# VH-VL binders against o60147: the designs that were tried, part 6

Target 1, 175 residues: o60147
Amino acid sequence: MLEKNKYLYIFRHIQTNQVLLSQGNVLKKTALFQLPYPLQKPVAPNGMRPAKLRKDHWVPLLKVEFPNESMFQSVFMQLLNYRKYRSVQPLTSDLLKLPIPVRRRKIMRQEVPNTIADLADILNKEKFPENSVRLQLSDKSDSEYADWPPSVQIDSEEIKLSRGFREKTTVDEAR

## First folded at step 21 (VH-VL)

Design j2
Fold by ESMFold2, last read:
Structure j2 (fold): chain C 175 residues (1-175), chain A 118 residues (1-118), chain B 109 residues (1-109)
Amino acid sequence: as target 1 above (175 residues)
Amino acid sequence: EVQLVESGGGVVQPGRSLRLSCAASGFTFSIYAMHWVRQAPGKGLEWVAVISYDGSNKYYADSVKGRFTISRDNSKNTLYLQMDSLRAEDTAVYYCAKGEHSAYFDYWGQGTLVTVSS
Amino acid sequence: SSELTQDPAVSVALGQTVRITCQGDSLRSWSASWYQQKPGQAPVLVIYGKNNRPSGIPDRFSGSSSGNTASLTITGAQAEDEADYYCNSWDSRGNHLYVFGGGTKLTVL
């Protein structure tokens, strides 16, 4: 049988440091529903759900290869639900004292380390075979946010990023 | 001194709408997630919906998705549940519950009864 | 399965110790909380986290957990402890975020 998707892709926003989870290496517009619903009179960049997806604002953070689609779907659902868990926690007193735009930025800066820690927590609690889950990072130092189980093999090669918009040249058009 | 007082329950026909309110006092409403939890007569507890402290995140049980809308007004310390397209199986006492760290409900209201019948 | 399983009923003699159990895969990752509900009343939180009691809950109530099982223990059961007891946890593995067990009716003999 043809293999189904067994890859998890995680993206980071270049300005806010927020995280989006994806089944593919190209974000779909529906991924924006992972972002919070807009509050009154937001100031950009505010981290709230935008009307449209700007693919040039989202860069690869990490990629995970699972043994099969079923394991991918389980971890993907769990990560989304860990994010929901964090989104409904009480506001701490140190954050409450901050102006709302400053508070939002401080919360958003936690998403990368939190998501990496949550992924590791899920994988530590799963019973995957040793070295059966392959993790590739855009920045290998990000692996330091978590303690990884024996099932995880961290790829020595970083993700080769493709960022930004590339203008076509007249030479390209001529070929 | 935490108090949660639900209101707006009543008897409605299937397919109709009803709006519940929960008045909160005795705590800083705007820093806590708030929940609705329901209990059908003679049955157990079922979580219904949650709204984050600032209203920017809302989540629902599958049984009510697309029909119920949770909302809050932090200036009035009030939680709401708009219930559309009501069904007989929505008949329950609806409790307002205060969220805390680690996903437990430390305070509950006394509930308001919603009866959906022909 | 993302369900929390409780025995539907348990009995204890007055002054004796009883344990009410709650089992589910979510409990390997997420702490259980326990709620007491007396007839005609709203639920009341009695245990949260591993073994924390809210103010006003008697010290005869305690909690414990191991693997995928959480337990509520009542030491020296009193007549007023007769109630339904529900466990609850976050569940990251299923379609429901907050799951309750089916409840356990405690009868004090």
Scores: ipSAE 0.775, ipTM 0.889, lowest interface PAE 0.7, mean pLDDT 87
Fold by OpenDDE, last read:
Structure j2 (fold): chain C 175 residues (1-175), chain A 118 residues (1-118), chain B 109 residues (1-109)
Amino acid sequence: as target 1 above (175 residues)
Amino acid sequence: EVQLVESGGGVVQPGRSLRLSCAASGFTFSIYAMHWVRQAPGKGLEWVAVISYDGSNKYYADSVKGRFTISRDNSKNTLYLQMDSLRAEDTAVYYCAKGEHSAYFDYWGQGTLVTVSS
Amino acid sequence: SSELTQDPAVSVALGQTVRITCQGDSLRSWSASWYQQKPGQAPVLVIYGKNNRPSGIPDRFSGSSSGNTASLTITGAQAEDEADYYCNSWDSRGNHLYVFGGGTKLTVL
């Protein structure tokens, strides 16, 4: 059971570039709680938490295989909290100069690199065993957003993009 | 001068609701996260809740999740804490605090006392 | 969730140096902030980040960190420094995002 739940998937919104964390390859509705509250109801501005999950709007950004579920849970929690940390920071002067819609877009565009950087930072601090964490990216260039510790083995093969989910691969089945 | 002034505290019975307010002045309210921190009599400080600058993100301590709601009105430079289903253990001085970079609180109000008793 | 621990009470002679230490896993990754609270008063930020003092805080207050600890040092303690001191930090591992230490009562002798 622990082995089955050791996979972190991070999904990227096709339009907004927002990110959702998922345990496993199926994005659940509860993942929407990771998104900011809508400022106005009933129609939320772009980038705010929608009422319903549109799985087809999300594509896998990366997949992380941990040695066990415990490690997954630890990193998962930390990733969430890193994002929370950023969300409660004061607006920077650069952002303040921008109109609200532009500001929001800029923030959202940074979610992918920030999340990747967060993951790397967390893993660097955790100091897991060498090559104990397997990372697969949809775009290999995204790995350049951060310095990865020796615990991380980056797959040479990019994750195939599938909206809302990533089907189990033959490689996954072999594990 | 930065000022934070809490109000709305009082004595209430368990199960009742109370709404606290914090009036902010002396800084650009709308660009900072705001916090509620409480202190039970004779006890230490306990973080309660935070709301981001635009209200889009809200987080709560486990002890108050599902019961308390933090909100803000940037047009009024006011922070709120709606406290529902109050319990005796919620008895405390409630401080509003201004958030800052690196997750510290640079300014605090004087607090408002909330007493939950039968 | 991660906790921050402090000694409940420490004493210092007038004019002497005292260090109040906060310990917790969160401090390995996150900076601490320190708050002074006198009886019947609201907390006051005295140190944040590595060693930053807000305006109005005397230079006798300083901050440091090492490993899983953060420390507030008062060099040349004054009578008015008698207070409770709380450390705080972000917790990335728990549900309590902002974690306070239990507080340290400083007595100036």
Scores: ipSAE 0.883, ipTM 0.954, lowest interface PAE 0.5, mean pLDDT 92
Fold by ESMFold2, last read:
Structure j2 (fold): chain C 175 residues (1-175), chain A 118 residues (1-118), chain B 109 residues (1-109)
Amino acid sequence: as target 1 above (175 residues)
Amino acid sequence: EVQLVESGGGVVQPGRSLRLSCAASGFTFSIYAMHWVRQAPGKGLEWVAVISYDGSNKYYADSVKGRFTISRDNSKNTLYLQMDSLRAEDTAVYYCAKGEHSAYFDYWGQGTLVTVSS
Amino acid sequence: SSELTQDPAVSVALGQTVRITCQGDSLRSWSASWYQQKPGQAPVLVIYGKNNRPSGIPDRFSGSSSGNTASLTITGAQAEDEADYYCNSWDSRGNHLYVFGGGTKLTVL
């Protein structure tokens, strides 16, 4: 009777461009554990895990509908693991040359294209039925970060909500 | 030459704590993630934990999660493993390890033996 | 138990060729690395990626992969090659980042 979750929601931070993955259409505080732990005091560096979730700082990036919960769980787990893997790679020479604040900003600015590329890499390795995975983006040009398998149908409509993935209130539509 | 030297192993009772250290030299410690890998006597290798180059990301094997804490001090080129609530099954030689790429471990220390016994 | 499966032991006559295999779901997507461990010593990386040897590893060691299986081949086995051999890979599908095989003891006759 109860529907199993088969939707992936991805959010982008409005300032840092960091990415959070979510099983629900609104972020929970536990999603903040995906952000690096703050190391500096008294003020945490930009992009480190904040004490509180500011939902107004996170906007939709994309939404994915899978054929079933099992496929969703597999892709969600893998995408989290890809991000963990990226987080433990050594510093490259080009990044090491940068002052720490500039380095952090450069790394964070790559999270959107990296996450989209990783999602596509996972979907290309999976054997989902043709056109069985529906992808909806807030900015359709972001699909250009990757080559998508035949299983993916990219929705022609962009996500238009400015806060989360919830629909607009019907009162506003009524005037 | 790259050198990794573990220390802090010993015999300890179950439920007690122990802190391992790994002194690194011969490479730029602060740009690499560092790992702990263990080997129970007569058994195979088991990955334990990893810490990112600046310490802002840490990940653990399920068998030690919540009990072990990996940390590093880049000013001292030292990696640490704090082991709390030790169990008999934690008995092992503990190696620190690094790689040019985190997919593999190209340099290992000599290991330090931890024995958890009543 | 290990998510990468290795035979516990293999033997080879001196100068002959031996393959040590490693099987697991992670190997369909990710390369294996291979480690040699002699008694009382730390592991030593012998193969990483598809077929890369670190500096100082003899060219008689090579790697290959197909499907969910990775192999370490020693061509012209020497007495000094007698050791335990472990495969390892990243595991994007599991609850851990890295998995090791259970190890294979190579005996050179």
Scores: ipSAE 0.764, ipTM 0.869, lowest interface PAE 0.7, mean pLDDT 87
Fold by ESMFold2, fold request of step 22:
Structure j2 (fold): chain C 175 residues (1-175), chain A 118 residues (1-118), chain B 109 residues (1-109)
Amino acid sequence: as target 1 above (175 residues)
Amino acid sequence: EVQLVESGGGVVQPGRSLRLSCAASGFTFSIYAMHWVRQAPGKGLEWVAVISYDGSNKYYADSVKGRFTISRDNSKNTLYLQMDSLRAEDTAVYYCAKGEHSAYFDYWGQGTLVTVSS
Amino acid sequence: SSELTQDPAVSVALGQTVRITCQGDSLRSWSASWYQQKPGQAPVLVIYGKNNRPSGIPDRFSGSSSGNTASLTITGAQAEDEADYYCNSWDSRGNHLYVFGGGTKLTVL
């Protein structure tokens, strides 16, 4: 029987540093609904939801393996809802002082640390078994954005950006 | 002082449409999320929809998704709710509410009544 | 469809202390806010972020939380405190974003 998904994949945009959450190691077009809707222009401005998915613009940020599909679904939904929470907060006075393009770039640059912090906050509040959640990062220093609960085991091996989330292939000596 | 004034309510038949407006004053409208919250007669409060400060993010309660559209015009300090395919269960007082930090509603309008009946 | 549960009615004698409770799983992660609604009027925010009072709200109103439960406490209840009280919270665990409790009618005897 087909295995139910228990993996969370997170991608980062190479230019804007925006974040997309995925249940698969390849992004689907429906992931674009996580990006803000472009209301003021006939074309998608920088950082807004584009008409088409450019898979070459999105690189691995991190991967999480959960104990089961139910726990994956819970954390995935919560992360999406944490993002929605952040999207409806008022502008702070520091951001209000900035020209709109600069403000948007500053907000987008916070998505990586914010998403990592949100993931850790969710995991700290859940009662997962010790060492039951495996976390692999493309840059291990990104783990420093948060304090991780005992349930999380951080993989020593980073995700290679040139390979994406694909598993390594062993080279056989057969010809 | 902050003021929120709703308008556009009335009596309509099921399946018809209404557009609600909320005029805002006394604060910088363009930096806050805005909400619609409704209350059916004799019932409790139900959150309906939210729109981010620049209108780029919109979210809806499942009960209205696909039928209602929230929008805003920051140049006119006005929030809107387009209500299509109205049903009897949409009968309620509709409140305009100002969002604040941590997702609470610090200011409310006095509401506009929408009655959906034959 | 709300997962915040409130008792439908509570009574208090004039000048006495009353607690109105709100229970739900969202409260493990998110703070409750409290709204007072008098007959024929719009709701008014009375407590946010656990125990913050907006300007103009009397200091007899306070909030607290523990586990899945948030409470609104009115010490020295006044006649004008007679109203419906709603708790509200963000809900990151379900399909809803902003959830209200069913409301508690406070009667001041």
Scores: ipSAE 0.750, ipTM 0.877, lowest interface PAE 0.8, mean pLDDT 87

Design j2
Fold by OpenDDE, fold request of step 22:
Structure j2 (fold): chain C 175 residues (1-175), chain A 118 residues (1-118), chain B 109 residues (1-109)
Amino acid sequence: as target 1 above (175 residues)
Amino acid sequence: EVQLVESGGGVVQPGRSLRLSCAASGFTFSIYAMHWVRQAPGKGLEWVAVISYDGSNKYYADSVKGRFTISRDNSKNTLYLQMDSLRAEDTAVYYCAKGEHSAYFDYWGQGTLVTVSS
Amino acid sequence: SSELTQDPAVSVALGQTVRITCQGDSLRSWSASWYQQKPGQAPVLVIYGKNNRPSGIPDRFSGSSSGNTASLTITGAQAEDEADYYCNSWDSRGNHLYVFGGGTKLTVL
């Protein structure tokens, strides 16, 4: 159990390309708090925090293994704070001219590359020991979104997890 | 010219509620995040809360979480701070500030004083 | 919680140069900003980003950064520069999204 706490999993929504961070390989309902709160109830608009987690809508993007839970927690919190910071930036002119639904979609499309870039930036600042952090990507080409420090070792094998779950062979509830 | 004008401050007893307003003009209010920053008498600046341009994201300092609620009405170019369960330590001048990219506040109001005293 | 630290008070002779430094583990130099506050007045932005001055701010004010520190430099201090100066940054590590330094009271001698 303790060993699982040193793993960061990042999930991508199959429709919106939104990103959720997870401690461990099972996406928890509490992860939904990472999404913007809906402006109107009861139905959340696309891209906002839904009332229920549909695990089957989330696919693993990458896995990061840290030397210990403390390092995980540090990076995890920084990632969250980076996301929060981005969420309160001014609306750019190119987005302003777009209808709200289109605007939201455009913003969400940038979450994956932004998150990867944020992760790399955080790890560059942390200066962990060389090859002490293991990074596994669902798509190895995603590693090109940023420059990684010497502390990061990128696995040659791509991540093989089922949607929202630890193993592809595991049949669990999607809701 | 950019203007931010706070209002709603006053003297209240502990446990009571107060609602602050910030009227904005001179810029496109609906595209900027807005902040509340407070300053206790003789003390430094303390960031309190932020709300995104569309109100979809709100964040608070730990000292006010669960008690304060930041909101906005873009149709009225107005920022609000609902303060519930007020405490003596909430006594401060409350500033509304305009957020800008790269995490700075380019414009500030003149502030409104909130005094919590029994 | 993450904190930004700065000297509570510094002095500078008229016409001389003074540097006020802000330090913290959560400080991101690109997000550092500085505010001047005179008694009874609201804070005024004087430096933001790496070294950007808002319109109306004298060119004697400049900003710099290194590592986990950001600095405000006044080259050729004037009497009117006597004020409190606060640094601010995005908080990368703490629970607060934005964090201010404790403030530095600058006295011009």
Scores: ipSAE 0.853, ipTM 0.934, lowest interface PAE 0.5, mean pLDDT 91
Fold by OpenDDE, last read:
Structure j2 (fold): chain C 175 residues (1-175), chain A 118 residues (1-118), chain B 109 residues (1-109)
Amino acid sequence: as target 1 above (175 residues)
Amino acid sequence: EVQLVESGGGVVQPGRSLRLSCAASGFTFSIYAMHWVRQAPGKGLEWVAVISYDGSNKYYADSVKGRFTISRDNSKNTLYLQMDSLRAEDTAVYYCAKGEHSAYFDYWGQGTLVTVSS
Amino acid sequence: SSELTQDPAVSVALGQTVRITCQGDSLRSWSASWYQQKPGQAPVLVIYGKNNRPSGIPDRFSGSSSGNTASLTITGAQAEDEADYYCNSWDSRGNHLYVFGGGTKLTVL
């Protein structure tokens, strides 16, 4: 079981560039809790947590294979908390001068590079064994957003997943 | 001068509700995350909840999840804490605190006492 | 979640130096902040980051860190420094995002 749940998938929203973390290649509804609270109900503003998950709005950003589930869980939790950390920081002067919709869009545009940087930072601090973590990106150029530790092996081949999920495989069936 | 003034504390029975307020002044309220931190009598500090500058993100300590709701009105420079289903262990002085970069609290109110007793 | 641990009580003679230490895994990755609380009063920030002192805090207060520890040092303790001191840090590994130490009661002799 530990070997089966050792995969981190990160998805990005095709419009907002927001990111969702997933254990495994299928987005779950619970992943929506990673998004900001809606300011008003019943219709959530753009970029806020929707009531329903539209899997077709999310495309894969990267895949990470860890040696075991424990390592996955540790990194997963830390990634969430890094995002939470950013969300409670003071508004910068550069953002303050912008209208609220523009501000929100600007912040959301930074989620992809920030998430990648967070992942690299976390992995640098974890000091996993050399080449024990396998990283595959949808766009190889995204690896340039951060310096990766020796524990990370970056695949030369880009990931090719369907929006919000990939086809069921023998690994998926074993979960 | 930065000022944070808590209000709404009092004595309530278990299971009851109470709403705390924190009036902020002396800084641009709408650009900072705000926090509630509590301290039981004779005990240490316990973080309770945080709300982002625009209210879009809220986080709670496990001890209060599902019972407490943090909110804010930036037009009134006021922070709130709705406390439902109060328990004896919720008895504490409740402080509102101003958040800053790198996750520290640079200003604190004087606190308001909440006593939950049968 | 990670915890921060402090000695419950320490003493220092007037004019001497005392170090209060906080220990926890979160401190390996995140900076600590320190708060002074006198009886019947609200906490006051005294140190944040590596060694940043807010305006109004005496220069006898300083901060340091090493490994999984952070320390508050008072060089030349004064009578008014008698108080409880709490460390705090961000917790990236648990659900309790802001973690306080248990507090250290400092007695000035």
Scores: ipSAE 0.882, ipTM 0.954, lowest interface PAE 0.5, mean pLDDT 92
Fold by OpenDDE, fold request of step 22:
Structure j2 (fold): chain C 175 residues (1-175), chain A 118 residues (1-118), chain B 109 residues (1-109)
Amino acid sequence: as target 1 above (175 residues)
Amino acid sequence: EVQLVESGGGVVQPGRSLRLSCAASGFTFSIYAMHWVRQAPGKGLEWVAVISYDGSNKYYADSVKGRFTISRDNSKNTLYLQMDSLRAEDTAVYYCAKGEHSAYFDYWGQGTLVTVSS
Amino acid sequence: SSELTQDPAVSVALGQTVRITCQGDSLRSWSASWYQQKPGQAPVLVIYGKNNRPSGIPDRFSGSSSGNTASLTITGAQAEDEADYYCNSWDSRGNHLYVFGGGTKLTVL
């Protein structure tokens, strides 16, 4: 269990593209508090925050292995706060012109690229040792959303986590 | 002209509740995050809470979490702070502040004094 | 969580230049904003970002940053500049989110 504490998993919602951060490969119920409060029923996608954690609705976006838990914690907190930072910015004129439901969807769709960009920015500023951080992306093309520092080693190996938060088996690979 | 006018301050006993209001004018209220910042007598500024433009996101300082609730009514251009379980250390002038891009406060109200004393 | 520190008091002679500095880890990544507060008054934004002045703020006020520090400089201090000055920054490393410095009392001599 101690070994798992240095792994950051970022999950995306399969429908809304909302993003959740996780320490380790298992999402906790408390992860839902990362999402904005629901303003109207029903829950996600229209409600922004699901009432319950449906693990099967979340798929891994990326996995990051840090050298130690301390580095993980630092990056994890910063990622959360970057999200919070964005959430309290003024509404842009472009978004203002859109109906509220459309606006919300647009914001949610930007969470994946924004989160990736945030991670890269944070890591660039942290200046960790070269190749000390191992990054795996579910979609390799997502790495293009940001410039990664020398501390990041992009691992071409696929994330061995399938839907349902279990390790991929040979059967999964055949699908 | 941007104006922020706080109200609702007063003297209350510990454990009691108080609700502050901030009336905003002179700008499009519904597109900006709004903040409460307080200042204890003779002390510095302390951020208390923020609410996003549509109220979907709320964040609080640890010192007030679980006790204070920030809210807004965009139809009335009004910001609120519900303060429950008040403590002596909550004694302060409470300022309403307008948020702006890059997380600064470009406009402040004149503040309303909250005194918590037995 | 990160803190911002600043000298509690500084003085400047009339017409001279003074720099008020804020220090903290958050400033390595985030810009500071500065607020002027006169006795019995609400804070007033004087500098935001790196060196942006709101309308109505005299050009003698300027901002700068270096490393984990941000500074407010008043070039040609006037009597009316006597006030408390607070720095503020976003805190990405803690739960404070918005962190203020302790304030600097500026006396104009």
Scores: ipSAE 0.884, ipTM 0.953, lowest interface PAE 0.5, mean pLDDT 92
Fold by OpenDDE, fold request of step 22:
Structure j2 (fold): chain C 175 residues (1-175), chain A 118 residues (1-118), chain B 109 residues (1-109)
Amino acid sequence: as target 1 above (175 residues)
Amino acid sequence: EVQLVESGGGVVQPGRSLRLSCAASGFTFSIYAMHWVRQAPGKGLEWVAVISYDGSNKYYADSVKGRFTISRDNSKNTLYLQMDSLRAEDTAVYYCAKGEHSAYFDYWGQGTLVTVSS
Amino acid sequence: SSELTQDPAVSVALGQTVRITCQGDSLRSWSASWYQQKPGQAPVLVIYGKNNRPSGIPDRFSGSSSGNTASLTITGAQAEDEADYYCNSWDSRGNHLYVFGGGTKLTVL
């Protein structure tokens, strides 16, 4: 059980391509606080924080195994704050000229590559021991979004996708 | 010329509420994150809260979480800070500040004084 | 959470050079911004990024960084430079996203 605390899972929304960070392979309701505030009531617009977590709308993007929980916690916090940093930047001229719905979609489409790039940047700065961090992607091509440090060992096998969970199990396949 | 003008400060008792406003002009308000930063008398600067350009993201210092609410009306070029459950330690000059790329504040208002005392 | 530390007070003779240093873990990854505050006035941005000056800021102000430190240097201090100086940076490791140093009171002799 304690070993599960060293695993980072990143999930992507199947429609909006937004991302949620998770400690362990099961999304918690508290993960919704990672999403932006809804701008309209009572129903949150697409891409905004919903009232309830729909686990079936989220699929694993990547899995990271750290040497210990402390390293996990450090990277996890930094990933959150990198995302927050992006969220408070000025609106660029390229985005400003677009209608609001198109603008929102464009921003959301960048969340996956930005998150991957953030992870790589954080790991490059942390300088963990060589091959001490294991990275597994749902799509191996996503690894091309960033340059990875020697501390990262990329798994040749892709994640077996399961909505709301890390991997498909025999039980999941039977559902 | 960029201008930020704070208002709404005053003297209040502990537990009371106060709402601050910041009127912005001289720049496109709706494309920048806006901040509140406070300074207790004779003390240093303390970041309080930030709101993204469209209001979709809000973040707070731990010292004010659950008590303060930052908001904005882009149609009025106005930033707000709703302060509830005020405490003596909230006594400070509150500055409105304009955010910029790379997380710095390029313009500041003159501030409005909030005094919380019994 | 990460903190930024500054010396509470420094002095410089008129026309001389002074360096105000800010130290903290956040500075290893993020650039610092510097703010000047005179008595009874609002803070004014004087340096941001690696070494960028806003319009209206004299060229005697410069910024630098090394390791977990950032520094504001005034080359040829003037009487009007007497003020409090605060550093600020983004904190990626803590809950305080924007962290200020404690401030440095600069006296020009």
Scores: ipSAE 0.881, ipTM 0.952, lowest interface PAE 0.5, mean pLDDT 92

